# Designs tried in a protein design chat: VH-VL binders against q0aze0. Part 416

Target 1, 268 residues: q0aze0
Amino acid sequence: MKIILVNNRFKENTEKKAQEIAGQLSALNVEVIIDNGLDEPYAGTVDFIMVLGGDGTMLRAARRYGQRAIPVLGVNMGTVGFLSNIEINELAEYLPLILREEYSLEARMMLEVAVFQQQSLLTRVFCLNELLLRSNSPRMLSFALEISGQKLEPYRGDGLIVSTTTGSTAYSLSAGGPIADPQLDAFIVTPVASHIINKRPLVVSPEREISLHLLEEREAIIGIDGQIKMDFGAENRVLIKRAPHPLLMVNLKAKPFFTSIDRSLQRQ
Below, E stands for the ipSAE of ESMFold2; O stands for the ipSAE of OpenDDE; V2 stands for 0.75 times the mean of E and O plus 0.25 times the DockQ between their complexes.

## First folded at step 19 (VH-VL)

Design KO3 (framework fv_bermekimab; at its last look DockQ between E and O 0.01; V2 from the best seeds 0.00; counts 0 for: repeat SSSS H101, pae E 18.7 > 2, placed apart)
Fold by OpenDDE, look of step 20:
Structure KO3 (fold): chain C 268 residues (1-268), chain A 123 residues (1-123), chain B 107 residues (1-107)
Amino acid sequence: as target 1 above (268 residues)
Amino acid sequence: QVQLVESGGGVVQPGRSLRLSCTASGFTFSSYGVHWVRQAPGKGLEWVAAISYEGSNKYYAESVKGRFTISRDNSKNILFLQMDSLRLEDTAVYYCAKDRSSSSKAFSGMDVWGQGTLVTFSS
Amino acid sequence: DIQMTQSPSSVSASVGDRVTITCRASQGIKSSLAWYQQKPGKAPKLLIYAASHLQSGVPSRFSGSGSGSDFTLTISSLQPEDFATYYCQQDNYRPLTFGGGTKVEHK
């Protein structure tokens, strides 16, 4: 068995823990690769991904490895979040199950985000939470939203979020989006400070495609999962689809989503 | 206070049935697997059965398979052991125990035990 | 089934003594091993889980070690309240199985 330990290079405690866990796994004849984000994603085949840290680390792991259909376990290290399944102090007791591959998997839809310059593809990214289009100035944006070729009325506001259901409890929520069952596949399109006061979020079928482009020559940015940032102008277009592969999140421990929402949100 | 309380034990005739209950309190019962463990007089511990936190997975010792049925009512915080076709060798104190794990498949020690309920047979 | 063999079956010791109990599994069970303490007329009490993890509330004089098939429970300095029967239990395979027990008696 080969396992990737994903941790945060900026968190020394996760580095130390990753080394400790690597040692433990090695003692059990498990090959371990540690990914602290400094290097390119490990290109070799692996059987399991263990994420040590909070939601941010999980998001990075998802972007780096989510397209590879590898089980991903979130191990919380004292942070508040929605994407971890077990606590770090529980790892020892669940390790036998991991090694025997006796766990359940929950498929979480990811986004495929493609950014274009005219007709040229600039970048393609898979992400777990959301794509954000935001003004890079104090001025509102005017942008066009198309869903499956249907052109909606132009949006005016600070920006727009296209989120997965997983991401519904992230920035989309702060922007007034609905909380969605993470077992549901859907796009959530949430306006950010819309000029239209009662502009409602949209829940969109995962079978549809979402396109965004600016209607004015304004400076904007694209944000992905709050970790990737790129400039976005009138010459750019973003196309959002359901990723071809979901993130396979490992469920070792019962973690009821709806009963923990209030608690988790109060901590943020 | 976290506790389990067994009930339903007693004196029974061979071949008869008995239903044990275990009432949980002080913890989220529905989040943990639970076990039945028995101990014959003057003997060691013997695992009897286990059920996952959702109740979807049930596991049995070979000695009771086909005769005993483990079940749970998470809405009432109760664990059950239906014992059919009872045999003399089933004589024991029956303990219910909470598993540390909330996995559907994993077990990791039993951290809470009831006081036990005795099942014996009439001569 | 996995057979768990405890040794010794009984041990006589005095307060302050170091007591070591061994549990051997018929097959490798990784770290899926728990230790329990049971006093007469009482339910078992979990001491160690996952081979080496001390259960909350258990005194630090108790420790567990081992992996694979050989495991050890150690009481670094035996206390009066430690005279009891101790059981190992594997949960790596179903059915779950207990060792035969080790009775720690007063010398």
Scores: ipSAE 0.030, ipTM 0.655, lowest interface PAE 3.1, mean pLDDT 93
Fold by ESMFold2, look of step 20:
Structure KO3 (fold): chain C 268 residues (1-268), chain A 123 residues (1-123), chain B 107 residues (1-107)
Amino acid sequence: as target 1 above (268 residues)
Amino acid sequence: QVQLVESGGGVVQPGRSLRLSCTASGFTFSSYGVHWVRQAPGKGLEWVAAISYEGSNKYYAESVKGRFTISRDNSKNILFLQMDSLRLEDTAVYYCAKDRSSSSKAFSGMDVWGQGTLVTFSS
Amino acid sequence: DIQMTQSPSSVSASVGDRVTITCRASQGIKSSLAWYQQKPGKAPKLLIYAASHLQSGVPSRFSGSGSGSDFTLTISSLQPEDFATYYCQQDNYRPLTFGGGTKVEHK
């Protein structure tokens, strides 16, 4: 059996705990790879990914491993967010089930994001929560949104969020988007400080293709899951599609989404 | 050449046992999950069982749970299906199939299939 | 268990026809859907995985679409070698389940 332990190097308790868990697993003849964010993602065969930390650490794991169809378990080490399943103090109780693979999986849609310079692909990344387009100056952006080739009236404002349903409780919510059931597949398109009054959030079929480009020369940023930042200018465009594979989240312990919303939002 | 070859089918009496095997070649057998799928005469496909790439995780259809045991020997590139307490309803061609998922317990399509081995009954 | 319902159960068609087969899951399975082709006396062959991705070596006249609960396999211009039975199969939940099949027959 081979697993990856994902932690955040800059949070001391997750690094120490990852080493402790790796030792316990090694004693059971489980091969362990630690991913603290510094090295390239492990490219070899693995059975399972264990994420030690909060939603941010899960987002990084999803970007690195989500397209590889590997089960991913969120283990909370503090305040419960939306993406953890068990608490760290429960791990010993659930470890036998993990090793026997006696758990269920929940699929979560991801975004495939392709950024172009002119006609050349500059980068392609995957994300679990959202893509953010925003101004990087005091001036508003003027930008075009196209959905499956259909051009909407130009946007003016601070930017735009294209979110998954999982990301509906992240930046999209703060910008006025709806909370969505993560069991749904959809894009949620949420304007950020739009000066065009009737530009409301849109819920869009996951079968659509979404593109963005600037209509005037301006300094802008593309943000991915609030963790990756890319400069974005008039020579660029971004295309957004549903990713080929969902993130496969492990469920060992029931976590009712709707009854936990207020508690989870207060702790973020 | 990527290949799966089933063997061990035959004519048995109800309530008896039979062991099927599937020999793999032309790919890294130990990196992929593998399945058993059956098809009764004139009927559709029915998934029977699957096993993880290293052999520790085993999954079964409800119709065979408790009676069938899937296993693998990665050193010899062989997949097995031990079929105990056979019923007349188990009459089928049994296929082994490789999953396309290379490093995961998740499944994402069976891209290589054997030609099947027939299991049937005598009265 | 996720029930996969295919329709129609059979199609009578001619070479050159556009053929569409549908598959509905009893619960949402996102894009975790595969399509297989099977000819009499032969093993199934994977055509489409992840709802819309063409398996290597499969002709481009085959395409898949859909997500969630409703999926479609399309053969844009039926060829003589395409007369076969087609199965959908979900891999989002265990146990894995197949549809009942759709037989595409020569008129």
Scores: ipSAE 0.000, ipTM 0.393, lowest interface PAE 18.7, mean pLDDT 87
Fold by ESMFold2-Fast, scan of step 19:
Structure KO3 (fold): chain C 268 residues (1-268), chain A 123 residues (1-123), chain B 107 residues (1-107)
Amino acid sequence: as target 1 above (268 residues)
Amino acid sequence: QVQLVESGGGVVQPGRSLRLSCTASGFTFSSYGVHWVRQAPGKGLEWVAAISYEGSNKYYAESVKGRFTISRDNSKNILFLQMDSLRLEDTAVYYCAKDRSSSSKAFSGMDVWGQGTLVTFSS
Amino acid sequence: DIQMTQSPSSVSASVGDRVTITCRASQGIKSSLAWYQQKPGKAPKLLIYAASHLQSGVPSRFSGSGSGSDFTLTISSLQPEDFATYYCQQDNYRPLTFGGGTKVEHK
């Protein structure tokens, strides 16, 4: 069996814990690859991915490995979040179940984001939560949104979020988007500080293709899961569609989504 | 084929009563003694009560004597635990378990266990 | 009541290791001792009865020994599925009593 341990390279206590867990797994004849973010993703065949950290570390793991159809387990290291399933102090308890494959999988849709310069593809990335288009200056953006060839009336404002249902509780929520059941597959399109009076969040089929481009020269950026940032200008176009594979998240214990989000919102 | 299935657990208030049931299948229920064993969250196993195969001999842990009553219906393959005057310290997963022994006077290990039923209290 | 004392409370081990767990009764219980394995979220499973008799279907790497007041459960070569909590239990006197448990966890 071959397992990737993903940890946060900027948090020293997670590196020590990753080494400790790697030693325990090696003693069980499990081959371990540690991914602390310093190198390119491991290119070989892998049976399981264990993510040590909070939601941010899980988002990085999903971007790096989510398209490989490999089980991914989130192990929380002290930061409260939505993407981990067990706590680090529970890992020893659940490890026998992991090795015997006694767990269920929950499929979470991902976005495929392609950024073009005119007709040339500049980059292609995957993400679990959302793409954010935002102004990088005090000036509002003027931009066009097209959904499966249907051209909407222009947007004016600070930006737009295109989110998965998993991402409905992240930036989309902060911008006024709906809370969505993560078991549903849908794109949630949420305007950021729109000056157009009737621009509402949209919930659209995940089979739709969404494109965005600026209608006038502005300083803008594209943000991916809050972790990747790239410049976006009037010569650029972004294309968003459902990724080929969902992230396969490991369920070792029940984690009630609705009571968790309700509790989180009441404590803000 | 051989199995035990508990039911009747739930959320209760202190001082209330609750009756647990355990349905047996795949073995001759009337030939074996059966036990109730509980486990408080994060704690070890605690034996609660047992009843002989014919139902004439009943045994209880000191912590539950006078409050809990064990009984069985051999015609329906059902074991019961009537729990009266429930206390916060009764919070646990309750398991029913079959004894290996078919003797009315001796026990010899519990070879078949149910999945357990949770008894807890409202906050 | 007969008090059953298990030692250690936890043991760290690697696959292939020989693991020994001891159980001491506060008074003589002859050979009236059983050993159980419990995995998280699951009911206990009988491993050994009458101190040394292996329950059917249990791997031969498990063995029990002892009589009177001192008992030992041995796992001759630890396997990945053996990481669990182990309990001893006496049935010589009523009430029946369990030991406090020994957690076998990864080194």
Scores: ipSAE 0.000, ipTM 0.343, lowest interface PAE 30.0, mean pLDDT 86
ESMFold2 (binder alone), look of step 20: mean pLDDT 93; pTM 0.955

Design KO4 (framework fv_inotuzumab)
Fold by ESMFold2-Fast, scan of step 19:
Structure KO4 (fold): chain C 268 residues (1-268), chain A 123 residues (1-123), chain B 112 residues (1-112)
Amino acid sequence: as target 1 above (268 residues)
Amino acid sequence: EVQLVQSGAEVKKPGASVKVSCKASGYTFDDYAIHWVRQAPGQGLEWIGGINTYTGDTYYRRKFQGRVTMTADTSTSTVYMELSSLRSEDTAVYYCARDESSSDYLSGTFDYWGQGTLVTVSS
Amino acid sequence: DVQVTQSPSSLSASVGDRVTITCRSSQSLVYSEGSTYLSWYLHKPGKAPQLLIYDVSRRLSGVPDRFSGSGSGTDFTLTISSLQPEDFATYYCLQATHFPLTFGQGTKVEIK
């Protein structure tokens, strides 16, 4: 059995805990790869991914490994978040269950984001929460949104978010989007500071393809999960669709989504 | 309008502790990490550490580990940095600065800064 | 710690001049997925530092287009295409790819 431990480059305690866990796993004849984000993703076959950290670390793990159909467990290191399943002080208790594969999996949809320059593919990335198109200057954007070939009236404003249901409680929520049950598969399309009256968030089928392009030259960027940034100009087009594989999240204990979000909305 | 407002200048004796505050406004406090950076007279900028304002998780440069403590109070949208066992070389202007990225994943890019707090350590 | 060295330590220039400042890191600053956490700040005496450029080449909203950044791996440059009176300041690069975050020593841009 081979396990990847994903940790945060800024948490020295996380690195030491990863080493401790690696020692425990090695004693059980499990090979361990530690990924702190500095190197390229591990290219070999692995059986399980353990994420040591909060939601941000899970988002990075999902982008790096989510398309490989490998079970991913979020282990909370003292951070509060929506994507962790167990606490670090519970890991020793659950480790035998992990090694015997005695857990359930929850599938979370991901986005596939393809950025083109004219007709040439520049990059393809995957993400768990959202793509954000935003202005990088005081000037508002003018851009076109197409959903499955249907061309909507032009958007004018600071930007647009295309989110998964998992991402509904992230940046989309801050921009006025709805809270979505993460067990549902859907795209949530949320305008950012739209200057056009009556532009509302849209909830659309995950089978739809969404495309965006600028209608005039502006300084714009696209952001992926709040962590990756790419230049976006009038020669660029982005195509967003459901990723081929969902992230397979390990469920070792029940996590009450609705009571958790209710507490978070009170910011207490 | 995003603002970070720091407490006023402090004069301390060697061996004392100082606690500097940084009050945030104009954004959702819990969504952004706050870092601390200092500049000693005639020296460059030096990163001290940062704090996740939602969880309280901290990231300290090793040379300050054991002497620095960062805390966040969500009810007042205020971050504190306490530096103990002060020495004359701790005389500096201390700045708080907002990380432009999510609290759990630092980009280390500081888009808004406090005005600075002069801490003087003299015998 | 990753060392960050700026060149030159100081320079004298006139309004309208093109100014180039270099930042070199002892290790590659490329992070996962191609991200490079290198930013540039302007600092004037008595004021807080101000972000100019992030992710090597991205200008912060509101920063004049005379400021530009470029580079890759270990070598980075900040360019001011036509220096203005408000640009006389000390400039710092910051690497955030490796813990701990480290600033360059600064480059002071002085009136000729």
Scores: ipSAE 0.481, ipTM 0.780, lowest interface PAE 3.1, mean pLDDT 88

Design KO5 (framework fv_inotuzumab)
Fold by ESMFold2-Fast, scan of step 19:
Structure KO5 (fold): chain C 268 residues (1-268), chain A 123 residues (1-123), chain B 112 residues (1-112)
Amino acid sequence: as target 1 above (268 residues)
Amino acid sequence: EVQLVQSGAEVKKPGASVKVSCKASGYTFDDYAIHWVRQAPGQGLEWIGGINTYTGDTYYRRKFQGRVTMTADTSTSTVYMELSSLRSEDTAVYYCARDESYFDYLSGTFDYWGQGTLVTVSS
Amino acid sequence: DVQVTQSPSSLSASVGDRVTITCRSSQSLVSSSGSTYLSWYLHKPGKAPQLLIYDVSRRLSGVPDRFSGSGSGTDFTLTISSLQPEDFATYYCLQATHFPLTFGQGTKVEIK
């Protein structure tokens, strides 16, 4: 068995803990590859991905490895979050089940984001939570939204979020989007500080293809999972669709989504 | 032209807090992380920590954990480092420095530096 | 923490001399992917530090070619092939492979 252990080398004690866990796994004849965020993604074949950290580390793992259809387990290291399943101090208890493949999998849809300049593809990325289009200046954006070839009336405001249901509790929530059951497959389209009174969040089929482009020359950015930033101008177009594979999240321990979000909202 | 400009020298009493600013210009502020490094009199350089200016994630060396807070204000392109419970051994020149590359991580290579801010802690 | 030690702590040299500074880490700086994250900085009193070399051997654009870096694993070297007047300074290596980031104690290059 070969496991990728994903950590964030710049979080306190995470690198030391990753080395400790890698040693424990090696003693059980498990080959461990450590992805600490500094290096390129591991290109070889692996059987399991263990993410050591908070939601941010899980988002990185999902972008790097989510399209490989490999089980991914979130192990929390003290940060409250929605994407981890067990705590670090519980790992020893659950490790035998992991090695015997005695767990269930929960499929979480991902976005495929393609950015074009005119007709040329500039980049293609995958993400678990959302794409955010926003102004990079104090000036309001004017932009076009097209859903599966259907051209909507222009948007005016600070931006737009196209989110998965997993991402419904991230930036989309802050912008007034609905809380969605992450087991549902849908795109959530949430306006950011819209100046048009009838622009409401939309919940659309994940089979839809969404495109965005600016109607006026403005400095804007697109953000991916709150971790990647790309410049976006009037000559650019972005195309968003369902990624080919969902992220396969390991479920070892009951962690009720609705109870978790209810507690989290009380802390805010 | 990339530039990092820091706030002026500070004199503080033991137990006080100090907040040093680092204003960035000549590049897109959110694209690069900012680190803080200090040099006490007669000592070498010491890394304190860094902040991802886009996500707001912070990374602190353990000995400063609980006393240091780093924040970023995108509207003014400014990073702040606040150090509390000051002791005489915190007397140092504090530098901000830009991480030369950033994507999902901090590279730990510093291509541009601020001019430094002298913080003196004395009673 | 990974300890980084430089040698010598100081040296005296004349313009035109070849200067070699070494940096040794307590652990290998080779990452899991095979990359080594070690950089070198020049520091003068009253000035900010300046990046010279990164990734062991790559010169930053604009840095004179008299500066070169080499090494692997735990042992690294900064070489100045022909010392110039502006090169009298303190030099620091920085390891960024392991958290926390750790500087060497510095090597002061003084006029003879």
Scores: ipSAE 0.051, ipTM 0.582, lowest interface PAE 6.1, mean pLDDT 87

